# Ledger of designs, part 20: VHH binders against q9ybd5

Target 1, 159 residues: q9ybd5
Amino acid sequence: MEGEGLLVRKIRSGVVIDHIPPGRAFTMLKALGLLPPRGYRWRIAVVINAESSKLGRKDILKIEGYKPRQRDLEVLGIIAPGATFNVIEDYKVVEKVKLKLPEESQGVLRCPNPTCITRKEREKAVSKMVLVSQDPPAYRCVYCGTTVMGDEIHDLISP
Short names: E, the ipSAE of ESMFold2; O, the ipSAE of OpenDDE; V2, 0.75 times the mean of E and O plus 0.25 times the DockQ between their complexes.

## First folded at step 4 (VHH)

Design s89 (framework vhh_brivekimig_d4)
Fold by ESMFold2-Fast, scan of step 4:
Structure s89 (fold): chain B 159 residues (1-159), chain A 119 residues (1-119)
Amino acid sequence: as target 1 above (159 residues)
Amino acid sequence: EVQLVESGGGVVQPGGSLRLSCAASGFTFSEYAMSWVRQAPGKGPEWVSSIYSSGGRTLYADSVKGRFTISRDNSKNTLYLQMNSLRPEDTALYYCAKDFYEWGSFDYSSQGTLVTVSS
């Protein structure tokens, strides 16, 4: 716990995402568009497979100077429901949010059905999915009814 | 001035078939995707199927995949729903809708067509 407190306070401003399931920090970086070449704008620290009293093992993601976009919390909640999102200003946690699976997702998850209206560039429908199960996580496309479950959901996050 | 007139409903036994039609007027039918939506007694509306404006792509709710076929004839401004292997849970008022359910606007006040599956 003291080690974690020291890590969090090392960030002057930005975000710290804690209690990430092991291996999901890289999924988060990809989904946030922070993998090279874009990610070089921010100082990013990743702790992989660290000790956790809650999870046994966890990842931690620290992004200095990063201001999250509205869609970022939704995306992060899809990847790591239950993780803790900390907003840091002047070395102090000014906001702490427990991430959760959004009840619906619009324009974020791509339907895996190649026939779906949302998969066609010239059609004007934007992806819309609704949460149908939290454990395991599952989303259903409103347009074609295709259900996507578990880890495959992460592969459907739009760039 | 959008008008949609559904027809083809009726009473059938489980395992039976029906073909629904929707005659559209008041808009350029070929430029819009079309959908079938149903509402069972005492329940909210449920999307059933959609077809792209060109007719080249179709979409189905999981509950009807493999049993229902949506199609359209742009030269006749008509939308169809072929329903096979009907089940008691398919009993509902069926509506055609301009554009996609919950995405597009519903510019009409049609009465729908009643499908009753019972024995």
Scores: ipSAE 0.000, ipTM 0.128, lowest interface PAE 17.3, mean pLDDT 78

Design s90 (framework vhh_brivekimig_d4)
Fold by ESMFold2-Fast, scan of step 4:
Formats: structure tokens, C-alpha cells, sequence
Structure s90 (fold): chain B 159 residues (1-159), chain A 121 residues (1-121)
């Protein structure tokens, strides 16, 4: 264990998300439904505000036993575009994905406009957003045209 | 498997004090460094404090140095955070976390529960 004095422990199976912008690891955990008050308990290791040659500072998130769905990758890409998503099996990286802002997103981002058809329970319309800017990130609702930008996008991620 | 249960949060006025507790089970508590991490509403996570497995060494974030004291009782498998001179910016959910190898860097497993601290007049 001596060689790992300042490193997060290795995991046998699960996911490792690296190069997360500082402070976004908990945003990811919240969006994935892994923060209280949920009844699920995961083996989760978080490195916050670590040194990074790429970003100056970064977070790292390790979730043992976690198997992502396509929705999860879209959510993580919205929160941390440019982060590296690693799938681990038997302590080895078996898949590596560079997260990106999805060009369109269905059922993931809630329109902030309370009069939008997607906000009306009776209509049951599934939200659909289209990426209109990468920096800062911005999405536009295809139904009502409302645009949501920057960090406020993270607050609109549906459970 | 690892269980970390926080308690002791509440509402206090600026300048007040609170003591948080974390009851640990499912691992050999005395072999692990432990940490407190907080998340304020609308902000990212902030590492607050860590304590070595023996209790012999502690580390604090600059924002809490001189105001907070971390301690542990290995015979009771319990971690504590004494918070004095509380400020509105200390308002957050506080999480107990188990450090593995890099307690100074905030590398840790965290609790899924948390305890809410609100500093408000």
C-alpha cells in the first residue's frame, strides 16, 4: 500500500471519472441519484480539487460496481464535458469515453419555462433540448424555444 | 457495507456552535483516516477536515482553521467535528467520509446521508 500513499485506491470493477472540473463530482453524484436521501448505498471514492496537468485542478469520482446506462453518460457529459469516463473490469480500463455535451437530449433536461407543454403533466410531452452553444454550454427547448445556459443547466437535470 | 451515519446538525445563529458526530460500522475504524466534507446549497463539495487513524494528526481547510476541531474516539467508532464561531457561509450538508490513502488531498469514501447545518439569523 506504500506506493499508493497519495493516490485514491484502485477498484476491481465499476467506473472511474477523471478530469472532472473542480466541484462537479458532487453535482454528478446528485444527478445520478447517489446523494441522500436515496436509500441506495454505493462504494464511492471522491478526490476533490486535485492537481491536474490538463485542468490545473480536477475532481475524480470512483463508483464501485456501477454500470452506466446511456442516460447516465449524457447526464455526465452535460455536467463535465471533456472529462474521461473509464469502465473498469479486473482493475483494468476496458472502455474509455471522453464525455461531451450531447447535441440533443430527450427526457434528461427539464424546461425551466413553467408554461412549456413539457411542464404540463396532462400533456405528457417528453422534454427535448438541442445544443446551441458549447462555451458556455447552452440548450434550447424545441417546444417553446426557451434557452438555458451555463451552470443552471445542472439544476434542470431530471431525477 | 461501509456505514457512516452523521448527526448533530441544526439551525444556529452566527457566532454559535454545533458538534457533529459520525457513527461508523462495517470496517475497522481505527485503521482509517477520516474526513468531513460539506456541500453548500448551489455550490460544489468542499473538504473541511481530516484526522489520522490514531488521532495524532489533523488537517483543516483554510476556511475553517481556528474555528473547527476534528476528533475521534476509536473505542466508540465515532468521528466528531466541533464547529465554533459559525458563519452564514458554513451553511451546508456535512458528510462523514473514510479516507484511504490521501487524506490531505481529500481522497475518500463518503456517507450517503449527511447532516444539515444552517447558520442563519
Amino acid sequence: as target 1 above (159 residues)
Amino acid sequence: EVQLVESGGGVVQPGGSLRLSCAASGFTFSEYAMSWVRQAPGKGPEWVSSIYSSGGRTLYADSVKGRFTISRDNSKNTLYLQMNSLRPEDTALYYCARDFYSWEKGAFDYSSQGTLVTVSS
Scores: ipSAE 0.000, ipTM 0.091, lowest interface PAE 21.6, mean pLDDT 77

## First folded at step 5 (VHH; framework vhh_brivekimig_d4)

Design d1 (at its last look DockQ between E and O 0.72; V2 from the best seeds 0.00; counts 0 for: pae E 14.2 > 2, grease 24.5 > 24.2)
Fold by ESMFold2, look of step 5:
Structure d1 (fold): chain B 159 residues (1-159), chain A 119 residues (1-119)
Amino acid sequence: as target 1 above (159 residues)
Amino acid sequence: EVQLVESGGGVVQPGGSLRLSCAASGFTFSEYAMSWVRQAPGKGPEWVSSIYSYGGRTLYADSVKGRFTISRDNSKNTLYLQMNSLRPEDTALYYCAKDFYSWEHFDYSSQGTLVTVSS
């Protein structure tokens, strides 16, 4: 036989994210606070640069015990639109979600303009970024009109 | 523990140039946007410039646009600010900051580097 690919055990409970564009798995873990020093409580398996019939190459994440917040799905959709998010309970997929770019981001993506009213803490203005392109991904701030696109969007995710 | 160490300040005449450096440690430098902030004597902090972690897109305050250039060297964990055509108004203590700066709340975790523009 061809032999097995990289062996990663099935998880009993948690999340499996498949079809992640190559190179983005660690960005996802960082954005969710799942890496030291911010976090070190989950058993995490990361497969980087695996072969993918769908993408050519991909990353895969398995996170045992992880229970995503609604905000986390927004974050993941920004980083890896098109990836498959699987919720696992008792070794079974109980929910499957295709991640996608949110049409709007409120309070999750910061405005790229450091002088924007939403960057002034005393003003209590919450950022609102609207999707203006899917490919390449691009968002525009509703307050100052500044646009961010591509991988730069990932720098703007609030912890 | 995050540490940022600024250097390269000094006394120069108007029209002169300086290059500031910021040595970073205690975090994965290449994954964070970085900023320069300055504070003149008796004034509050003023954002100067920022650079993204990936792709290198840069942003500048209007007061320095066209004269200052921010850059980074991820292999040396170092942020730079090339300052040309310096003016007396650029006299300030310069700090680097991890991530994008909140312009009303700056955490002075370092000493900064003093730039004095005077004839």
Scores: ipSAE 0.000, ipTM 0.238, lowest interface PAE 14.2, mean pLDDT 82
Fold by OpenDDE, look of step 5:
Structure d1 (fold): chain B 159 residues (1-159), chain A 119 residues (1-119)
Amino acid sequence: as target 1 above (159 residues)
Amino acid sequence: EVQLVESGGGVVQPGGSLRLSCAASGFTFSEYAMSWVRQAPGKGPEWVSSIYSYGGRTLYADSVKGRFTISRDNSKNTLYLQMNSLRPEDTALYYCAKDFYSWEHFDYSSQGTLVTVSS
C-alpha cells in the first residue's frame, strides 16, 4: 500500500479499498451493511477526499478483521469501478483485485419498478440486470426493460 | 434507529390538494432512495411514488401520475408528496419508506398520515 499521505495505521488483517471516487466510501459502507451499529463489530477507518495523484481526490476504506463475502466484490464494483480491493494478512497485501462493473447482476441489483415480475413475491423471480453502458454506467432489467444509469444504480443494491 | 414521521394528512374535497411531509432520522437520508406508499381501508399496501437519492429522478404509480409530485430536501432530511386533484380513491393511510423496497416488508412502527377525500 501507499506510504505517503497515510492518515491511519496499517491493519494486520482485513480489507483495504483504495482509489475510491471521492464521496463513495459511505456508499460502500452502506452497501456492505457496515454502517453503525452493525459496523461496530469491526475497526473501520474512512478517509475521505484524500489527495490522489491518479484521481486528484479519492476515498479510502479500511476494515480490519473483515472477511469479504462473495457478493462484496460485485457490489463494490458497481459502486466504484476502477477502485482497488486489497485483502490484508499479517500486514501484507495477499490479494489485489481491480473492481469492475459486472456484466450481469443477479440478485444484487433489484428492479426499481414495483410492477416488475421480480418485485412480485409470489413469482419468486430473481432480479437480473445487465450492463448496457460502461460510461456512464447503466443497467437494464431483463424482465421489464427498466434502465437505470449513473449513481442511481447505487440505490438498486439489495441489502 | 430509523425513524420516519409522516404529517400533512387531513380531510379534503374531491379536486382538492394536500402536501405530505416525512421527517427522517436515524440514517443518512441523502444516501437512500425514498418512497411513498398508501393503504386504503380493507386493502393491501400500494406503492405510490419513489425518488432516487442521486439526481432526484422520480417514479409514480399510474394511478397518481400527473397528479402527485414526490420531492426531497436533503438538507432537512424531509420527503414530500404534493397531491393535487385528489379523488375519493386516494383515501388512505400514507406512509413514508426508506429505499424502493422496504415497504414490501413494512414495519408498522410508523403511524402514517391519514388522507380522506370525500364530498
Scores: ipSAE 0.762, ipTM 0.880, lowest interface PAE 0.6, mean pLDDT 92
ESMFold2 (binder alone), look of step 5: mean pLDDT 82; pTM 0.840

Design d2 (at its last look DockQ between E and O 0.67; V2 from the best seeds 0.00; counts 0 for: pae E 6.7 > 2)
Fold by ESMFold2, look of step 5:
Structure d2 (fold): chain B 159 residues (1-159), chain A 119 residues (1-119)
Amino acid sequence: as target 1 above (159 residues)
Amino acid sequence: EVQLVESGGGVVQPGGSLRLSCAASGFTFSEYAMSWVRQAPGKGPEWVSSIYSSGGRTWYADSVKGRFTISRDNSKNTLYLQMNSLRPEDTALYYCAKDFYSWEHFDYSSQGTLVTVSS
């Protein structure tokens, strides 16, 4: 009956992100602005390297009272595609979403190429990155063609 | 508070070399890409080079490619720029910056380090 135990108590409302690839929970917190000082407004539980029947190992993130913005959902999908996003109300899962890599990103993923038009003050162009591979994850800039892959994509997320 | 302190600049003859350092504090250095930016007298800032947080990928302006090498040591919170085959056109104040260069987010928070290439 080991599978019935809970590592952290259930939350009344907020979100639970389950099946996070191991090692990515803190990357998610940082990218969402949930680390101190901004993160002090939220009660957060992080489980690192838990056992998972799906993945072998996983991270879990519980955030009480949190309602993510659309941009936050895009960021979550970039960092932990395949993770399960659960919306909790009155201790019940009321919505369950499998996170996925967005097909395109506008203004969220920056292009790292400094000669790109999106890096020139005069042009005022907003970055646009298009998904070109799911596994490994890869995005290409629509303006200059620069392609980035894997965990390097996480470095490109705008604050 | 984010702090970036550049050093290693100086006066050098054309064809010479210098190695710049940037000591970083006030943030988790190993989680951020880093950039070098330079500003010549009377000009706006010019991006020079960038490196991913892991050190696994680097980019260079065409004007410095093949002559400059960016690197980092995450255990020392330090960013480096090895500058070889220096030219008079490389004369500038050099700054390090947290993350990738962007016109809307660039702000020098330090004094930079002056590189002067002249006979």
Scores: ipSAE 0.057, ipTM 0.425, lowest interface PAE 6.7, mean pLDDT 83
Fold by OpenDDE, look of step 5:
Structure d2 (fold): chain B 159 residues (1-159), chain A 119 residues (1-119)
Amino acid sequence: as target 1 above (159 residues)
Amino acid sequence: EVQLVESGGGVVQPGGSLRLSCAASGFTFSEYAMSWVRQAPGKGPEWVSSIYSSGGRTWYADSVKGRFTISRDNSKNTLYLQMNSLRPEDTALYYCAKDFYSWEHFDYSSQGTLVTVSS
């Protein structure tokens, strides 16, 4: 990750997400609520369509000063399973996590079916989606059975 | 700033057709699902239709299934609603909304476009 071919400098602290499938960096920013103007709280570097020996092409996301929440790993795992999430402290990787599709998503993925009980404001049911396929990725609502596949899952990520 | 501008409303007779448009700006249109909602006089907002960001899949309220078609052109940042076989009960102010869920907390930031179906 660090070394030759970098388009941007190292960050002192924050997160670096590497091996992002091409085109998904902005999807990540959206899902994390880091698009402008909110994103201006942090220094964000977006590298799109970089060369990758592993993937051919990849995106890279660096967010300096960002403190990840537990929810963030789930969200990012949904968007880019297989990508590498790195926690940076003092210019060093102190934690490395391979992102993955969560087996169960509670509260993060919302059911797109407006008639689902989880979409009724008067109800207190929290969305619950279960992974039913890895490739292509697919999640099913445990309440109404609605299934969503592929990149369309990204549209279900709650703010 | 997010801006959604609806157009295409008008007065039509029962059985008539209209095509609504929503011009979106201030956000990456292609990254968001979009929805149509409507509010009839004296009633609360009602979800009408939604479309995924890619346009590959759509959702419809039972009341409009078979009659309405939602579509989008991401290159033009525009959302559409083709309304056929219109009925008096379709009379409402129609709004465009970002993603599947935002309309649940409608902020009335847009003016909407009025559709009136009457003989």
Scores: ipSAE 0.732, ipTM 0.866, lowest interface PAE 0.6, mean pLDDT 91
ESMFold2 (binder alone), look of step 5: mean pLDDT 82; pTM 0.844

Design d3 (at its last look DockQ between E and O 0.01; V2 from the best seeds 0.00; counts 0 for: pae E 16.6 > 2, placed apart)
Fold by ESMFold2, look of step 5:
Structure d3 (fold): chain B 159 residues (1-159), chain A 119 residues (1-119)
Amino acid sequence: as target 1 above (159 residues)
Amino acid sequence: EVQLVESGGGVVQPGGSLRLSCAASGFTFSEYAMSWVRQAPGKGPEWVSSIYSYGGRTFYADSVKGRFTISRDNSKNTLYLQMNSLRPEDTALYYCAKDFYSWEHFDYSSQGTLVTVSS
């Protein structure tokens, strides 16, 4: 029997994301490009709908060997603000960060307005979305003023 | 093993310019955001500037906006900081760092490059 009652064994190196709102772990994996068609190279463990005293229920994501990029941390913060991001080296947590909604997103979060100049290929305008509410989460496009809110934000993350 | 080697520091008069370089190895440079961090004598580390791996989007601390320009050359695995209109308060050891978020828990695995701005 494993000590401390761990549902999934500890990883030697990589990342562990805890306190993920239930139902968002696979959204994270797809948005990070860690699954086909874009990638399939890391050992990944996903715990779905575990009990959480903080959230009632939660998901947990363990990605062995993964070194996150800056874009990855922005994406994670958009999908699961408030979740705990742990960097693991030699089976120890060497860095712990509480994920947060980025104040602005450029090139990562697309504008939902199909007629926005950032959606027109020939204009070469890169999207810029600014955080306008924490709860519920909401972003506004700086070019056309369109606002996106709540879980629909996740559908706007660029591949 | 990640290796970052800073260079280009020196002594300069107020209002002068310097260009810092950071040679990177041990990771795929083009996949990571990069940052400049500085530490003045007797103070903790201060984030200066960052640049995303994609799109080249840049970020600056308020104290350096309009005076400093971060850039990168992925073909040479090199990060740059062009520092113009230097002030005595810019005097510090300057370090480059991998990733945007690592600057909050910065370690000092490299020597840095010293910038001294004095009359």
Scores: ipSAE 0.000, ipTM 0.119, lowest interface PAE 16.6, mean pLDDT 80
Fold by OpenDDE, look of step 5:
Structure d3 (fold): chain B 159 residues (1-159), chain A 119 residues (1-119)
Amino acid sequence: as target 1 above (159 residues)
Amino acid sequence: EVQLVESGGGVVQPGGSLRLSCAASGFTFSEYAMSWVRQAPGKGPEWVSSIYSYGGRTFYADSVKGRFTISRDNSKNTLYLQMNSLRPEDTALYYCAKDFYSWEHFDYSSQGTLVTVSS
């Protein structure tokens, strides 16, 4: 990361998400609940459409002071499979995870079909979506069979 | 603060058409799916249609399929509902909602727009 032309300084602690496909940084912020005004709790740097030797163009997200939850990796993997999630402590990367599409998502992706049993409160059924395609990404509801593909999947992420 | 302002309702005869609009503010409109819901007098809220943020895929309740068309203009932060071949049973207050699920816990802070289909 040091060799890349950073527009912003290094963070002491928090998370850095690199190699984000262009245009998905804000999707990530939304999914993490960090869009304004909630996001003002942290120092957030968003770099969009930066040059990338690997991707041509990429987004970068830095969140200083943010402590990731277990759910975050799944959510971010859905949004940007292949991106790199870095945990920063004392200006050093202490953990690095390559984000990926989960094979199964329970309780994170909601079924878009309002008639699905998982959308009925009285049934208390937890959403369960299974990965049916990697490229383009596609998930299918195990209950009603509804399939969602591509960037539409991002809209299924429960807050 | 999320604000949704519906407009375009009115009185129309059976078989007529209306076009509803929803002006959205207070959030990044283009990042969210949007939905239309309606509430008829004496009935609970009913999901009508949804449109996703990316790709433009649309979903409809069976009761409105083939007659209603949901669309959006992200440059204007506006959601639309074209209603054709209106029926008396379409009479309701129409609300727009963020996401495809938020309406389930909708506080109905907005006034909605009244659609009355009557001969």
Scores: ipSAE 0.339, ipTM 0.691, lowest interface PAE 1.6, mean pLDDT 89
ESMFold2 (binder alone), look of step 5: mean pLDDT 82; pTM 0.843

Design d4 (at its last look DockQ between E and O 0.81; V2 from the best seeds 0.00; counts 0 for: pae E 7.8 > 2, grease 25.5 > 24.2)
Fold by ESMFold2, look of step 5:
Formats: structure tokens, C-alpha cells, sequence
Structure d4 (fold): chain B 159 residues (1-159), chain A 119 residues (1-119)
């Protein structure tokens, strides 16, 4: 009803992410590995800067045929805390999750410090970043103490 | 499909300066961190500097801190490295790389740009 003016037709199977803070839809596509090179199977609809009663403005992402991976909610929670992640099967929402900043991230956020032990594959140390501020978002590496804040965190997500 | 073209290298005396450029295409430059990497004759590749996608934070190897400045212009898809107070040990072939540098997966798909610091 309320989405008919700016939305594509509903999907039988896939993912709909709503209430994305404006300007982050393409960052989400990058993090999910869905930025189009030729030959991808997924149909993707992106709505940029739509009106939102909750946020003033929002982005919306529909991905037909996409099957979410087990870590996708963590990755997307880092990019768009507060957004709504909907899994669609047979035209119905079968899972609905409000995304949030994880308290810790292990193996998902890389440490940007090139001398950190987590940047040395041979050391077998998996990155571990802990949330140290919600607003602005900030994470700190538990091994070397490097801190990253705001939208820069998005550069650290492992592909 | 990713293309990176380095330029601006040359021969300079110790204490001199050079500015390197890296023209990027084939990807959404503004969405990625970028790095400079160098390889001295007979040595393996060495990470030099990285810059976040927004240009808001920069990282430097200890050997270049205070002398080198990384920057980017997202409207021109171009990465820069300003190199001041050059030393003979800065002599190397310099490459730019998409994303934060990983020594395991560095690809020499570009020619690089040669910097020679020689009396």
C-alpha cells in the first residue's frame, strides 16, 4: 500500500532491506558482494532518498533470488543499524530483523593497522573489533588498540 | 577490469620531493580505501600508506611518517602520494592498490612508477 509509488513489484523470494539511512545502499551492495559485474543472477532494485516517516529520508534495497549468508546480518548491522532486514519466501516475510551494531566483530571487521598480528595470515589471529561508541559508531582492535569511527568502519568489512 | 596507472616518478637528489599520481578506473573508486606499495630492487613489496574511502583518515609505515602524505580526489578517481625529504632507501618501484594492502595477494598488474633517489 504505502510502498507502491516508489517500489518495484513484490518479490517471490529474496531480501528486502528497508529504513536504510540515506546514502548507504551502495555500501550494502558492496558488502554483500552484489555490485554488478556482468553475469550476476540477482535482480536488484535500489530506492535512493525516499521519504520516511521514521527517518525523514531512507534508502530501500530489494534483492530478488538472494539467499542470505549466516554472517550477513552482522555485516549489514555495521553499515545500517536500525534498518529492517526482511527475508521473503513465497511472497511472504518469513524472517524480520532490526539491524544493530554488534558489540564485537570477529573475522568480519579487519583491523586497518598493517602491522597488527591479524594482518599476518601466518599468525592465525582472527581480527576482533569491539564496539566502543554507538553514536558515532566506533570500534577498537583488541590486539593493537587501533580505533575507527563513523562511516570509515565500512571500509574495514571483509569482502 | 580494475585499472590503476601510476605516474610522477623520476630521479631526484636526497632531500628532494616528488608527487606520485594513480589514475583509477573499472571500479567505484569513492567506495574503496586505497594504498601505496613500493618494491626496492632485490626486495619484496613493502606497504607505504593507506587512505580511507572518504579521505578522512590516513595510515603510514613508520619509515615514511612525517615525510610522505597520501591523499585522494574522489571526483577525479585519483590517488596521490606527496613524498618529501627523500632518502636513498626510498628508491623503489611504486604501485597503487585498491583496498587495504595485503602482502599475500598483491598483484603487479600495472607498471608502477619508478622513484630513484641518488646523489
Amino acid sequence: as target 1 above (159 residues)
Amino acid sequence: EVQLVESGGGVVQPGGSLRLSCAASGFTFSEYAMSWVRQAPGKGPEWVSSIYSSGGRTLYADSVKGRFTISRDNSKNTLYLQMNSLRPEDTALYYCAKDFYSWEYFDYSSQGTLVTVSS
Scores: ipSAE 0.022, ipTM 0.481, lowest interface PAE 7.8, mean pLDDT 82
Fold by OpenDDE, look of step 5:
Structure d4 (fold): chain B 159 residues (1-159), chain A 119 residues (1-119)
Amino acid sequence: as target 1 above (159 residues)
Amino acid sequence: EVQLVESGGGVVQPGGSLRLSCAASGFTFSEYAMSWVRQAPGKGPEWVSSIYSSGGRTLYADSVKGRFTISRDNSKNTLYLQMNSLRPEDTALYYCAKDFYSWEYFDYSSQGTLVTVSS
């Protein structure tokens, strides 16, 4: 992110997500609830389809002033396992986290089956999805057994 | 602002067909799953069908399986519902909704389109 080839300048504080698979930067913004108009609370830079020695092409996301929640790391791990999450303070990386698929998702991935008990308001059951495959990614609902894999998992992320 | 505009409703006889459309604007349509829901007179909202953002996978309520087909054209920001073999119990106001879940919160951003099946 600090390389000479990037046109986007450094941020003082916030987060930088590097090595995002091409096309997933906006998916991340969506999942984090940072698309307009909510996103206007922060300064957001999106770099899409940049050259990458590792991936060929990559996206980059910078969010200045953003304070990540634990949920955010889970969400981002689902969308872009293997991407690098950087916490920035005073123009320096103070923390690096390699994003990964969570083994279990509670409350983040919602079951798409409307007949699932977790989709019944009166039952007050919280969604619980378990990782059943890494490649391709796949999650299964522990209640009704509904399984979702690939990029379709992204559609299960509730804001 | 998110806008969803349904169309294609009407009056048909049992066994007839209708095709509903939903024009979406105000958000990146291709990034969201979409759903159809309906509300019959005197009843609560009922989920009908959903489609993932890519259009590659669809879900249906048991009551409409084999008769209804959900589809989408992301290039046109439009959601569709082909309804065949219509029954009187399909009579309802039909709404399209963003993602799998939003309809549960009674988002009345749309007026819906009325489908009436009667002899």
Scores: ipSAE 0.772, ipTM 0.889, lowest interface PAE 0.6, mean pLDDT 91
ESMFold2 (binder alone), look of step 5: mean pLDDT 82; pTM 0.840

Design d5 (at its last look DockQ between E and O 0.79; V2 from the best seeds 0.00; counts 0 for: pae E 5.7 > 2)
Fold by OpenDDE, look of step 5:
Structure d5 (fold): chain B 159 residues (1-159), chain A 119 residues (1-119)
Amino acid sequence: as target 1 above (159 residues)
Amino acid sequence: EVQLVESGGGVVQPGGSLRLSCAASGFTFSEYAMSWVRQAPGKGPEWVSSIYSYGGRTWYADSVKGRFTISRDNSKNTLYLQMNSLRPEDTALYYCAKDFYSWEAFDYSSQGTLVTVSS
């Protein structure tokens, strides 16, 4: 947190995601299952279109009391590669992770093709998507070959 | 609470057209892909079409491709399905659903909207 933009108080514990591309904060909340009403379990601050020396504009997400899971990093990396994930304890950053696109996603990104074997419940095949491009982001289903690109990838994140 | 209310169904002759609507509330509509599914009498649910949250890219079942058009108005929290060249086999209860996948659980509170295609 560089102190630019809107004033938001520090959190004692939880997570702070900084340098989010503008407009993706709510996508993150959705992906984490924290959009209302479920999000009311947590204290959440959303800052959108804040000034950023690096990006021009950025979003910031603070989730007080939130305990991150390993899956969260993958999900958030998909949504905002390059963003900074901070773990906060006692008002201090105790861990900092630069988010990135996963090379492979299992069980997180689902294939949008309804005829894919991974979409057949009876087959119990777990979705597996592989990164085929970083810019723009693109993933391909290893089973049926369906490719998804750009922001549409966000819609494939399983809850 | 998530609410999805379908409307626009009715009785039409083969070759006719209908436009279905789905009014969504209780969630941030613009952040979710949306889908149409249908259930014909005596059959299980069938995916019909989906639309992404952003960009408007669409997906269609082969059975409806070229005849149906899915669209959305995020400002109105409404999903649409324009159905042209309707066939008797299109007769079903039509439901709207969040995202690409949730319809598989078929846990909707809505009653759907009935489309009947018959001569």
Scores: ipSAE 0.526, ipTM 0.789, lowest interface PAE 1.1, mean pLDDT 90
Fold by ESMFold2, look of step 5:
Structure d5 (fold): chain B 159 residues (1-159), chain A 119 residues (1-119)
Amino acid sequence: as target 1 above (159 residues)
Amino acid sequence: EVQLVESGGGVVQPGGSLRLSCAASGFTFSEYAMSWVRQAPGKGPEWVSSIYSYGGRTWYADSVKGRFTISRDNSKNTLYLQMNSLRPEDTALYYCAKDFYSWEAFDYSSQGTLVTVSS
C-alpha cells in the first residue's frame, strides 16, 4: 500500500535520515564532510522544510551508498537528537535507530574556551564533554567547566 | 579551495583604531565559526578572537578583551575585526581562519594583513 508519494525516489543502498528538525540538514552535511565540493562523490537528496506530522516541519537526508562510522552516529545524534536513522539495503529498511545526544563526547566536541588545556598545542589533551542537559542540549567540558548549549554545540564538532 | 583574503591593515599611532576585513570563498561561510590569529615578528601564532557561525557569543584573548570586536556578515562572506586602543604589542601580521580551532595549525597560504602600531 506504500505508494510513490515520497518527495525523493527511494534509494537502493545507503542511509535515510528522517524527522530532522527543520534547518539542520546542511549542518549534518557539513559535520559529515559532505558539503560541496566533497559531497559531489555521493548522490545526496536533501529535503528542506517538509511537512511532518511529528514535528510540524522537518528536513530529510538521503545519501546513496553511504556507510556511516560509529563516530558519525555520535555526530548526527548531537545535531538532530530524536531524528530517525534508517539503513537501507536492497530498497528496504534493514535497521532503524533513533538518534540520541551522547552522554559523553571524547574528541568529537571541542571546547571553545581559549584557555582550556585541550586548546594548548603542547599539552595534546583530547577534549571530553559531558551531557548536562537534554533540552536545551548542553555539554560541559570536564577540564575547565565551560558549558555550551543549543546551536553553539554544532560549531564545535570536529571535522 | 578555501580562500581567505585579509585587508585593512596599516600603520597607526598608539591609541588608534583599524578595522580588518577577511573575504572568504571556497566554502559555505555561514556554516563555520571564524577566528582571527596574529603573528608578531619572532613569535609563534597567537589566537586573537573567534565568533560562532550564527554570530552571537564571541571569544577573545585576554590581551585584546575590551579593545577588539569581532563580527561577521554572512550575506557578504566577510569577517571583521574592529581594533581600538591599539598598542605597540598589537603589531603583527593578522590572519583569518576557518573554524573555532583552525588557527592552531596555520598553513599561512595568504600573506595576511600587517598592522604596525608605532609612534
Scores: ipSAE 0.131, ipTM 0.569, lowest interface PAE 5.7, mean pLDDT 83
ESMFold2 (binder alone), look of step 5: mean pLDDT 81; pTM 0.831

